# Miniprotein binders against Uncharacterized protein AF_0758, part 23

Target 1, 276 residues: Uncharacterized protein AF_0758, of Archaeoglobus fulgidus (o29500)
Amino acid sequence: NTMTEDMKRSVMSQSLEQSFKKIQYIIHSVSFGEVPSQAVEIELQGGTLTLDKSDPEFIVAFVNYTETNPSNLPCGRVPNSVPLCINLSTGRLYTACTHTGYNFSACTLNHTIGKIVYRYKDWFLTLEAGSVFSKYSNQDYSKLLYEPRILYNATLSTPGKRFLVMTIPLLDGELSIGGSGRFRFVLNEGNSNVSLISVSNLGQDFNDAYVILRGTENKDAWCRFFERSGDVFNTTLDDTKTSYRRCSNSENAMASIKLSNVHEIIVIFRQVLFST
Key: E = the ipSAE of ESMFold2; O = the ipSAE of OpenDDE; V2 = 0.75 times the mean of E and O plus 0.25 times the DockQ between their complexes.

## First folded at step 19 (miniprotein)

Design s2 (from n2 with E15A R75W V80E; at its last look DockQ between E and O 0.65; V2 from the best seeds 0.00; counts 0 for: pae E 2.7 > 1.5)
Fold by ESMFold2, look of step 19:
Structure s2 (fold): chain B 276 residues (1-276), chain A 92 residues (1-92)
Amino acid sequence: as target 1 above (276 residues)
Amino acid sequence: SDRYEIRVRTNDPWAARLIALEIQYLAYEMGYEVTIVIEGDEVRIRFRGDPDELEEFLDAIRYIAQRFAKRLAWWLGKPEPEITVTVHTEDS
């Protein structure tokens, strides 16, 4: 029963990381249809656990660099997308394009997906987009503890192109708890949006496609994840279009999708609701 | 170690894509390297291991397929897919 300060911090860290793995699993189970509702119990051990619905935003954009009016794009080829202007330097979306150098017409799939954050002193655990990150406030980088559910390692044998499937939970509802002891909250399934995109059907009307996480605190970790998926994602960026040469130097975590290597893209946004 | 090919036939190409995602994630969690190919409604997973590792992986795949097939059918508004899982040993 007698533990040193180091052992107490190690036990706490292990416990909270395992709790976040459980939460990740339950979010997937609820959002992916395994169960409609599930309760979670967690020991906060003096920290706080909050749902922040303000960021990040998850964006998939199919871009045309020469079309100046987004409404002229054939966004029906990207189901559930909205014709918008995207600034590829900032990731911001507008209804009209201005000629400022990084603004382009796009068919966009985007949602503010939110995150849950555990905070204890200088240590943070974050769940966003189905991934779990650990970060200390003295660090500029995050450690990716548990990967998102993004399929990038499956091929069509002929001609060997890849399937890209992205399942992204949308975190909604309410969660704000803190202190010592055991706390209970409930996760419930919500709505879903599914976009199935055949890359060959995009035709000549789109030059590039991008995945962007705007407003993430875990940019470096997302960039490294995109690099691990290198046959599908390209973290080397065209600075004439984005203002940056690399994901690691950009304002947001962003990668282009290597459309020549991809047969099909499926984007699934699935809502999960937190309540206390 | 032996080479195996696990084949998951779903009778629904949409289900094959989602099950392939679940299998990729499962392999990541278990620390297994796999090659995944999707051919129509069938997912083919190439795996190298001993018989105990194969049994563990196969049991997990059957569990995932069983648990998700009914819910995915409900969610997608489609008939429940028939899921069959077979394994083939490849000579080394």
Scores: ipSAE 0.724, ipTM 0.869, lowest interface PAE 1.1, mean pLDDT 87
Fold by OpenDDE base, look of step 19:
Structure s2 (fold): chain B 276 residues (1-276), chain A 92 residues (1-92)
Amino acid sequence: as target 1 above (276 residues)
Amino acid sequence: SDRYEIRVRTNDPWAARLIALEIQYLAYEMGYEVTIVIEGDEVRIRFRGDPDELEEFLDAIRYIAQRFAKRLAWWLGKPEPEITVTVHTEDS
């Protein structure tokens, strides 16, 4: 019976959403220093739970539109950044700029952060960059179920100045579960990369800064998230710097950081290792 | 419901930023809307609720502060920050 199947799916989905909420919590606990290791138990009634380490890539890029050699950029002002050439249309990074199209020199904070994906028939539940998303294959939109740990609602006493703090878990290791039953896996803490950026120190050497999630299947939801933080992020893009005018139409989820409104930026990447 | 200002003071400005993030997330999880202002090493949280809700939120913040101090020390490569939590009633 279709109704019975739908009911079963609904119950299952609710249970799994709760499980993912727990996983999200544990990931943050392990990745950001609460506990070094934590076991997770999940009950599945079908479907597959997998760790995909290939996508997405999380990129923070401080761009200079005129400098042709990334090595000339003062990347020391962006701690732990790497001087690279970035194509602001595709999000691809290169060691050298071709000086054509939308390729620009940048100091980049970039990592392949991976995602956990639960799939059951046409339903996808995804955890990436600390966020949890739900999507059906027949839909062109995703739903953000649980927000990431990104600080966007903090200001200075001076009006118009904000802080941006992003904590991004790097998912690594192995996870592949399928079928029915109770499954156990372990999360362990890994390495960290921390960047403490004072915007005032950037000077005129950087024209703009961008946040890019490259290769995400939840682009629409990320764009909406950025829009909700409109004081910090701009989802309207300069089509002279990128081939796109809007995040929603871009190849990747991307937004510029409103540097005029942000006093300090903290970016923390923290590795979490999955094992069975 | 009354308006309150919760102040979390540290001796490290960077620690304040990280604590603010945790408080924001905590508020979200608890279903509270808050406004966060950071000045130097102090986080100011504007909170609206009844006394019971306030107490619950304060307890949670104090708990986080206690546990987070050691973590912050490690993250920042600095001595363990001193964290104090106070609450003030805002004028209506």
Scores: ipSAE 0.494, ipTM 0.784, lowest interface PAE 1.6, mean pLDDT 90
ESMFold2 (binder alone), look of step 19: mean pLDDT 78; pTM 0.756
ESMFold2, look of step 22: ipSAE 0.416; ipTM 0.704
ESMFold2 (binder alone), look of step 22: mean pLDDT 79; pTM 0.764
OpenDDE base, look of step 22: ipSAE 0.424; ipTM 0.741

Design s3 (from n2 with E15L R75Y V80T; at its last look DockQ between E and O 0.77; V2 from the best seeds 0.00; counts 0 for: pae O 1.7 > 1.5)
Fold by OpenDDE base, look of step 19:
Structure s3 (fold): chain B 276 residues (1-276), chain A 92 residues (1-92)
Amino acid sequence: as target 1 above (276 residues)
Amino acid sequence: SDRYEIRVRTNDPWLARLIALEIQYLAYEMGYEVTIVIEGDEVRIRFRGDPDELEEFLDAIRYIAQRFAKRLAWYLGKPTPEITVTVHTEDS
């Protein structure tokens, strides 16, 4: 009956949320080298669990609004960054910059980070960028169940100066599970990219910095997360630089980094390989 | 409830930032509100709670330090630092 089905769904969803919490933990452990490999066992009573390596893309962009050639930017000040042209409205990256519209030269840290998605009927449970989200298809909002590994509540002894540390898992490999039963997959450590950015070292060569999750289905939840970290992120956007005024109305989850408040930025991308 | 300042010294400024992140997340998971200040290689956590809550939080911090510090240091290509955890009671 409907009630029985709802009860089953509730129990299953709670179990899966716990499983995702465990997976989040394991991803973190593997990412920082605590364990090079870890097996995960989950029990499913329907639905599908898949690794989508196509979305989302995580972008950190340090933008110069006037430089017409990205190659002229001192990207060495942003370790492991690539000089590219970015459209701040669409989040798309280009090798060449026409500087028309909302296209600007930038030093970019960009990776397709992927997501793990559990789907059961109209319910979606997603792990992306280290965060876990829950969403129903008939709803236009997502719920952040477990926060990402992003440091936003740390300051220097000097008032007004913050640290921003972001650890972003790059999900790779293969994962496709469906049906009912107990399933096992393995997580292995992969490559890493680390960027230590001193804001004071940026000089005047960069006007603004942005964090963009391109292609996420949990934009609203990300926007709320950024807003909650208002000392570090600004979800109000300059509509002269992007077609949007707010993260909530943007095509992608997007926030500017308050460089005036942030002393140091650390971005860590760590590859995690899934296999069955 | 009393106010406490927990200090975690790592002897490594880089590692201090990462430990701060872990402590922030730990506090979140435990339902505690904390303020974190990083000074060089030292993380200072302002915490409000009763003695039992403090002890629980301290145990968790020590656990993190013991479990993750060595691996994080290795990951960063640095030697394992000596970590010291101290607690101070703040005046009300």
Scores: ipSAE 0.439, ipTM 0.737, lowest interface PAE 1.6, mean pLDDT 90
Fold by ESMFold2, look of step 19:
Structure s3 (fold): chain B 276 residues (1-276), chain A 92 residues (1-92)
Amino acid sequence: as target 1 above (276 residues)
Amino acid sequence: SDRYEIRVRTNDPWLARLIALEIQYLAYEMGYEVTIVIEGDEVRIRFRGDPDELEEFLDAIRYIAQRFAKRLAWYLGKPTPEITVTVHTEDS
């Protein structure tokens, strides 16, 4: 019976993982392609599939360590950004800086991007920020199954110049389904924010830029993804600015990196709406 | 395997960067190793493979460029682009 159960669980997991790959592609097609709406059918095989709009947050922050008032920052140079105070240890945002406890003035691009989660017993599949992760409840880490759409390893023809492109789907709407049969939901396009940033034009107004995923159950997998490019994603942090040196730690459900050697940044957040 | 350079002209420098992301992700999905350089409005992709793999990759690049380029240009406030894909063989 154990042999047949192992084979059945393997077939189930492969089927659900393939379904999530298809969902990932459909999200991208609705977000950035010419497909304004598409229905999805999925066999849940006894599990549940839910949209969680409360987590995670995706934050890009351009930080000034010496400016005491965020409102004095020239955030117009970072399109669609908001002048806020960021705690680099927790990723939390405030309207004012206390000048204590790792709080700094920043121009921030911040969205709660949401996630969809498939759950069956102790097994979880998560789609967040365009990535798909697999985790069992008895494991300390997630496995990255399908990467996000973040381009970090390309260069401009001008020597020494690098650019970063991030296209991040924001998952919104309603989805809560479960059971053993076939289920249907619809994905629709929504709003977007496009930020084109020439980092060299920011001058002396900003010391560092950070990318933070806050409220993620997949922080170690995110950090392993970021470590693939030490030239762009610096996962070793200054512990006078963030209270820790690593991209992640056990105290926070968060992954944080500092951007390095990046001359141009494109960030697009695109809303996708789930309905049943 | 042979070395090729695939060149994708997008007619807009910012669109080239967005199309480069689509091509990099396509390569990731197909299991191809590539390096990407942007020159002006042109994406230059260095690819190692046999001729059949090259043709498969080129067909896929043309498909995703046409499927996504119009919408991506629209987000940039640009007209529908004229995408041109060419191949250059690299010697040594």
Scores: ipSAE 0.792, ipTM 0.904, lowest interface PAE 0.7, mean pLDDT 88
ESMFold2 (binder alone), look of step 19: mean pLDDT 84; pTM 0.822

Design s4 (from n2 with E15L; at its last look DockQ between E and O 0.80; V2 from the best seeds 0.65)
Fold by ESMFold2, look of step 19:
Structure s4 (fold): chain B 276 residues (1-276), chain A 92 residues (1-92)
Amino acid sequence: as target 1 above (276 residues)
Amino acid sequence: SDRYEIRVRTNDPWLARLIALEIQYLAYEMGYEVTIVIEGDEVRIRFRGDPDELEEFLDAIRYIAQRFAKRLAWRLGKPVPEITVTVHTEDS
């Protein structure tokens, strides 16, 4: 009956959610290089666990609204960035800016970061960008279970302004397992890219900075996470720049926010390799 | 409940930023609200709780700070920096 099915799903979901918490922790632990490899055991209980390397894309863009040629921007001030044109309505990147609206020159930090997905019938758990989400396939929204490693509620005493640290796992390798019983896979450390950005050193050559998650099924959950800050993550956007006023809209599978009231930004992309 | 300021001296401003991130995440996991300020190589964490909660939080902070300092030193081939954790009571 329905009560018996609810109890079975509750036990299964609790077990798998705890397993994803463990995986989240191990991804972080491997990334610091103390042990370059760590095995994970998991009971899949009839579901599948796969690595999807195609989505989402994580973008940090430092935008100049009036420069028409991205190559003229001093992207050396944003370490590891590439001068590109960004469409702030869609998050798409181009080598040249057209004269259509919402296309702006930017220095961009951009990676396709991937996700791991557990699927059982109409329920799935996703680990992406260091966060864990739960969603049923017939729903428009996701539940954020475990937050990402992002420091957003902190201040540098000098000059008394906010700073932001974001550590984003870049998931690579191979993982495709499924069925009943206990399964084992291995996580290995990969490369790390660190960008330390002093907002004062950017000068007047940049108007705004955006963080965009493109190709995410969890856009509303991401927006709710960003809303918790209130003063670092601005989820109300200028529709003359973006075509919409919210962190997400119904037409795009993305979440977009504008950074505000921040003096220093550290972005760390940390590669983790899955193998069986 | 009492107000405390926990101070973590890392002797490395870069390490202070990384430890601050880990302390924020630790606080999130433990269900604590904190305010974090960095002064040079020192992380200052404002925390409200009772003495038992403080001791639990301090023990976790010491473990996390020492663990990350050891990992970073190993990765860079450097001596482990000294980490000092002190507690100050904030008057209401």
Scores: ipSAE 0.646, ipTM 0.826, lowest interface PAE 1.3, mean pLDDT 86
Fold by OpenDDE base, look of step 19:
Structure s4 (fold): chain B 276 residues (1-276), chain A 92 residues (1-92)
Amino acid sequence: as target 1 above (276 residues)
Amino acid sequence: SDRYEIRVRTNDPWLARLIALEIQYLAYEMGYEVTIVIEGDEVRIRFRGDPDELEEFLDAIRYIAQRFAKRLAWRLGKPVPEITVTVHTEDS
């Protein structure tokens, strides 16, 4: 009997999920400098695979709720950070604070990280921030297929103190393929930014730290991921500091870092260049 | 199944943290639950499984650790740090 269209879609989707898993691995390898360049071959039977460099934005913000001038913050304690004003409700960053709403001074690690998107009819397969998500257009939720490269389940010999290591790929270059056939593209390593943050060194100059994915279509899945990592992330938000009480209700995927429970934070941004 | 403690010593605190990250993800991919403790340049992984699973996991750990160590050392212009992987059986 002839395979139904639904069966075809199912087979294709499974194949593509495996391909994305491979891509995720390669991105990671390139990100850590293990492999400077790697070719990827993918077979498509319809749909489009594109690199979107516009969204999402990944933000790590160390916030002071009282300082009105970000330039007064000791951002040297957060290597490679930039003093900016952040609106904790919208996730937007400014060079100066307006002193209204939920705008606060912060040392920020922020990059537009981009995403790889495969689309076939109403199905979306997305790779962003090292994670792979699946979503149907008629659904308001995403499924996390493959977890990001974030270390959240490691502790010191001292009980209650944890490590948080986040590796975030910055997707750049060009990728736009579609239709049916076998396609080849190359991933190359780019620049990297590493921030080693000792929590004990932060002092009292920072009240809270936040992780924000702004502009993601997989907010719900990210929120669930943060919740599952409850040892280091708090998805319950202070509604005096942001207009939202919970990540799930927020405009962006947002969680605070439990600084009292984390000894060291490492944030690694690695540029990965796509080319055909 | 038995409980094991796998220890990876790298002589490099930075490398230890990276290896810990990779081991966590490896465990996830393999469907294993592990507890990771980092102390200086040493990563300690608590693992539960049978001897075959342990051996497979150890092989993967050794492979990852060596690859990353070599590449990282090269990039940093440093000698390849010595990596030692040991396993200890934990008492119930």
Scores: ipSAE 0.546, ipTM 0.794, lowest interface PAE 1.2, mean pLDDT 91
ESMFold2 (binder alone), look of step 19: mean pLDDT 84; pTM 0.824

Design s5 (from n2 with A60M K70Y V80T; at its last look DockQ between E and O 0.81; V2 from the best seeds 0.00; counts 0 for: pae O 2.7 > 1.5, pTM E .773 < .8)
Fold by ESMFold2, look of step 19:
Structure s5 (fold): chain B 276 residues (1-276), chain A 92 residues (1-92)
Amino acid sequence: as target 1 above (276 residues)
Amino acid sequence: SDRYEIRVRTNDPWEARLIALEIQYLAYEMGYEVTIVIEGDEVRIRFRGDPDELEEFLDMIRYIAQRFAYRLAWRLGKPTPEITVTVHTEDS
């Protein structure tokens, strides 16, 4: 009977993983304007599927380690950014810098991007920041099933300079369904926020740029993705700035990396609205 | 296996960057390792494989590029841009 149960779990896992791949594709299709709206059918097979809008937060921060007042930073050079104080150890954002601990002035692009979570017994499938992860509740690591749409291994016509395109879906609306049988929901396009950042245009007013996923349960999987995906993502950190030396060593539920050797950065946040 | 360079000509540098993203993700899904260089409005993709793998990859690249052009033209209310895909074989 155990062999029969293993086979049923394998078929179920394969089916749900393919459904999440389809959802990932549809989010991309709606985000890039192929259609403004698309319906999804899914067989939940006794599990639940929910939209959690409370985390994670996706942060791109251009940091100045010596400026004590974030409002003095030229954040106009980082389109759509807000001058804030960031704690690089925790990823928390504040309106004022107290110059203690790991707090620094930054021009920050940040959104709470949300996630959708399928849960069946001890198994979770999560879609966050355009990536799909599989995790069992009794384990402390997750497996990256489908990568995010991030262009990280390409060169501009001036060789030796990389560029980065990040497309990050912001999941909003309402989704809470569960049980067996077929369920239907709709994805609609929402607002978009596009930031084109020329690194040469930033001048010398910034020391480092960070990408942070704060409030993720998939820290180790994100760090592994960043580590093997190119020289644009630097997973080795300066512990005098962050309190730890590697992306995976954070004591918090977050993944953090520095951007390096990049000439151009394009960050796209695209709202996708779930409805039933 | 032979070395190929696939060139995708777009209408502007913005389109080239976005199509390059789509092609990178396609390569990831097909299990191909590629090198991408952008020169203005042209995406150059260096790929190594046999002729059958090249044909399959090219078919998908052409489909993705055309679909992307239709999506962009539709949203902006502009004529569908011409996207040209050519291939160059490096000596093997």
Scores: ipSAE 0.562, ipTM 0.789, lowest interface PAE 1.9, mean pLDDT 86
Fold by OpenDDE base, look of step 19:
Structure s5 (fold): chain B 276 residues (1-276), chain A 92 residues (1-92)
Amino acid sequence: as target 1 above (276 residues)
Amino acid sequence: SDRYEIRVRTNDPWEARLIALEIQYLAYEMGYEVTIVIEGDEVRIRFRGDPDELEEFLDMIRYIAQRFAYRLAWRLGKPTPEITVTVHTEDS
């Protein structure tokens, strides 16, 4: 019985990982506007596939440590950003910096991006922020199966100056399927928000920039991803600005952007609508 | 030589950035390590591999380029841009 179950899980996991790779590709294509609509067929032999629109939240925050009123920040230098107060420990956003502690004014690019979750018994396969993760319930770590669409190793002709491009799908609509059989759903393109940020234009008004995935179940894997991108991201945190010293110990997946190494930051949010 | 520089001219700096992203991901999927430089509308990819690997990689890059060209044409109502892919051998 145990062997049969393990075999079943193995076959299922391989098939579904390939399916998720395809879904990732399709989401990307829709996000870039290559195709306005694409149907997806998936075969399930148990388990459930659902869209969770509540988590995670993807945040890019350009922070000023001294300004107490976010409205005083020149957020025009961060197109489509919103002046807010951010708690760098919890990742929570406020309209005003009324709390004490690790609360700072920031220009924020923030969206609840959602995730697709396949669950079969104790195994979870998750797609969030363009990444695909695998996790077992009895484990405290996730495995990044497919990397997100984040460009960090492209540079200008001048050494040390990189482009950072992040394409983040905003998952919306409805998806809830389960059981055994072949299921079909459709992905449609939605609205997009694009921010083109020239680092040189930030000036003295911003001290640091952070990327935060709030509410993710794959924090450890995200932290490792940021660490592997050490030229652009710093997973060592200033404990005077946040209660944590490292991403791995933080409440959320969090890394600072090494602004000294980045010439331009491009953040693209694209809504992807799921329907059956 | 097993070292090559692939150049993709997009005629659009914005498209160059997006194509670079796609090429980075492609390289990852294929198990190649590449260095990408963006200069204006041109993406330069330093690639190391044998001629067969190069040809396979180039085919995929050309495919990506074609997709982006078509996107501009039908979605944005712009003429189909000419995206060129060239290969240069680097000295070892």
Scores: ipSAE 0.251, ipTM 0.643, lowest interface PAE 2.7, mean pLDDT 89
ESMFold2 (binder alone), look of step 19: mean pLDDT 77; pTM 0.742

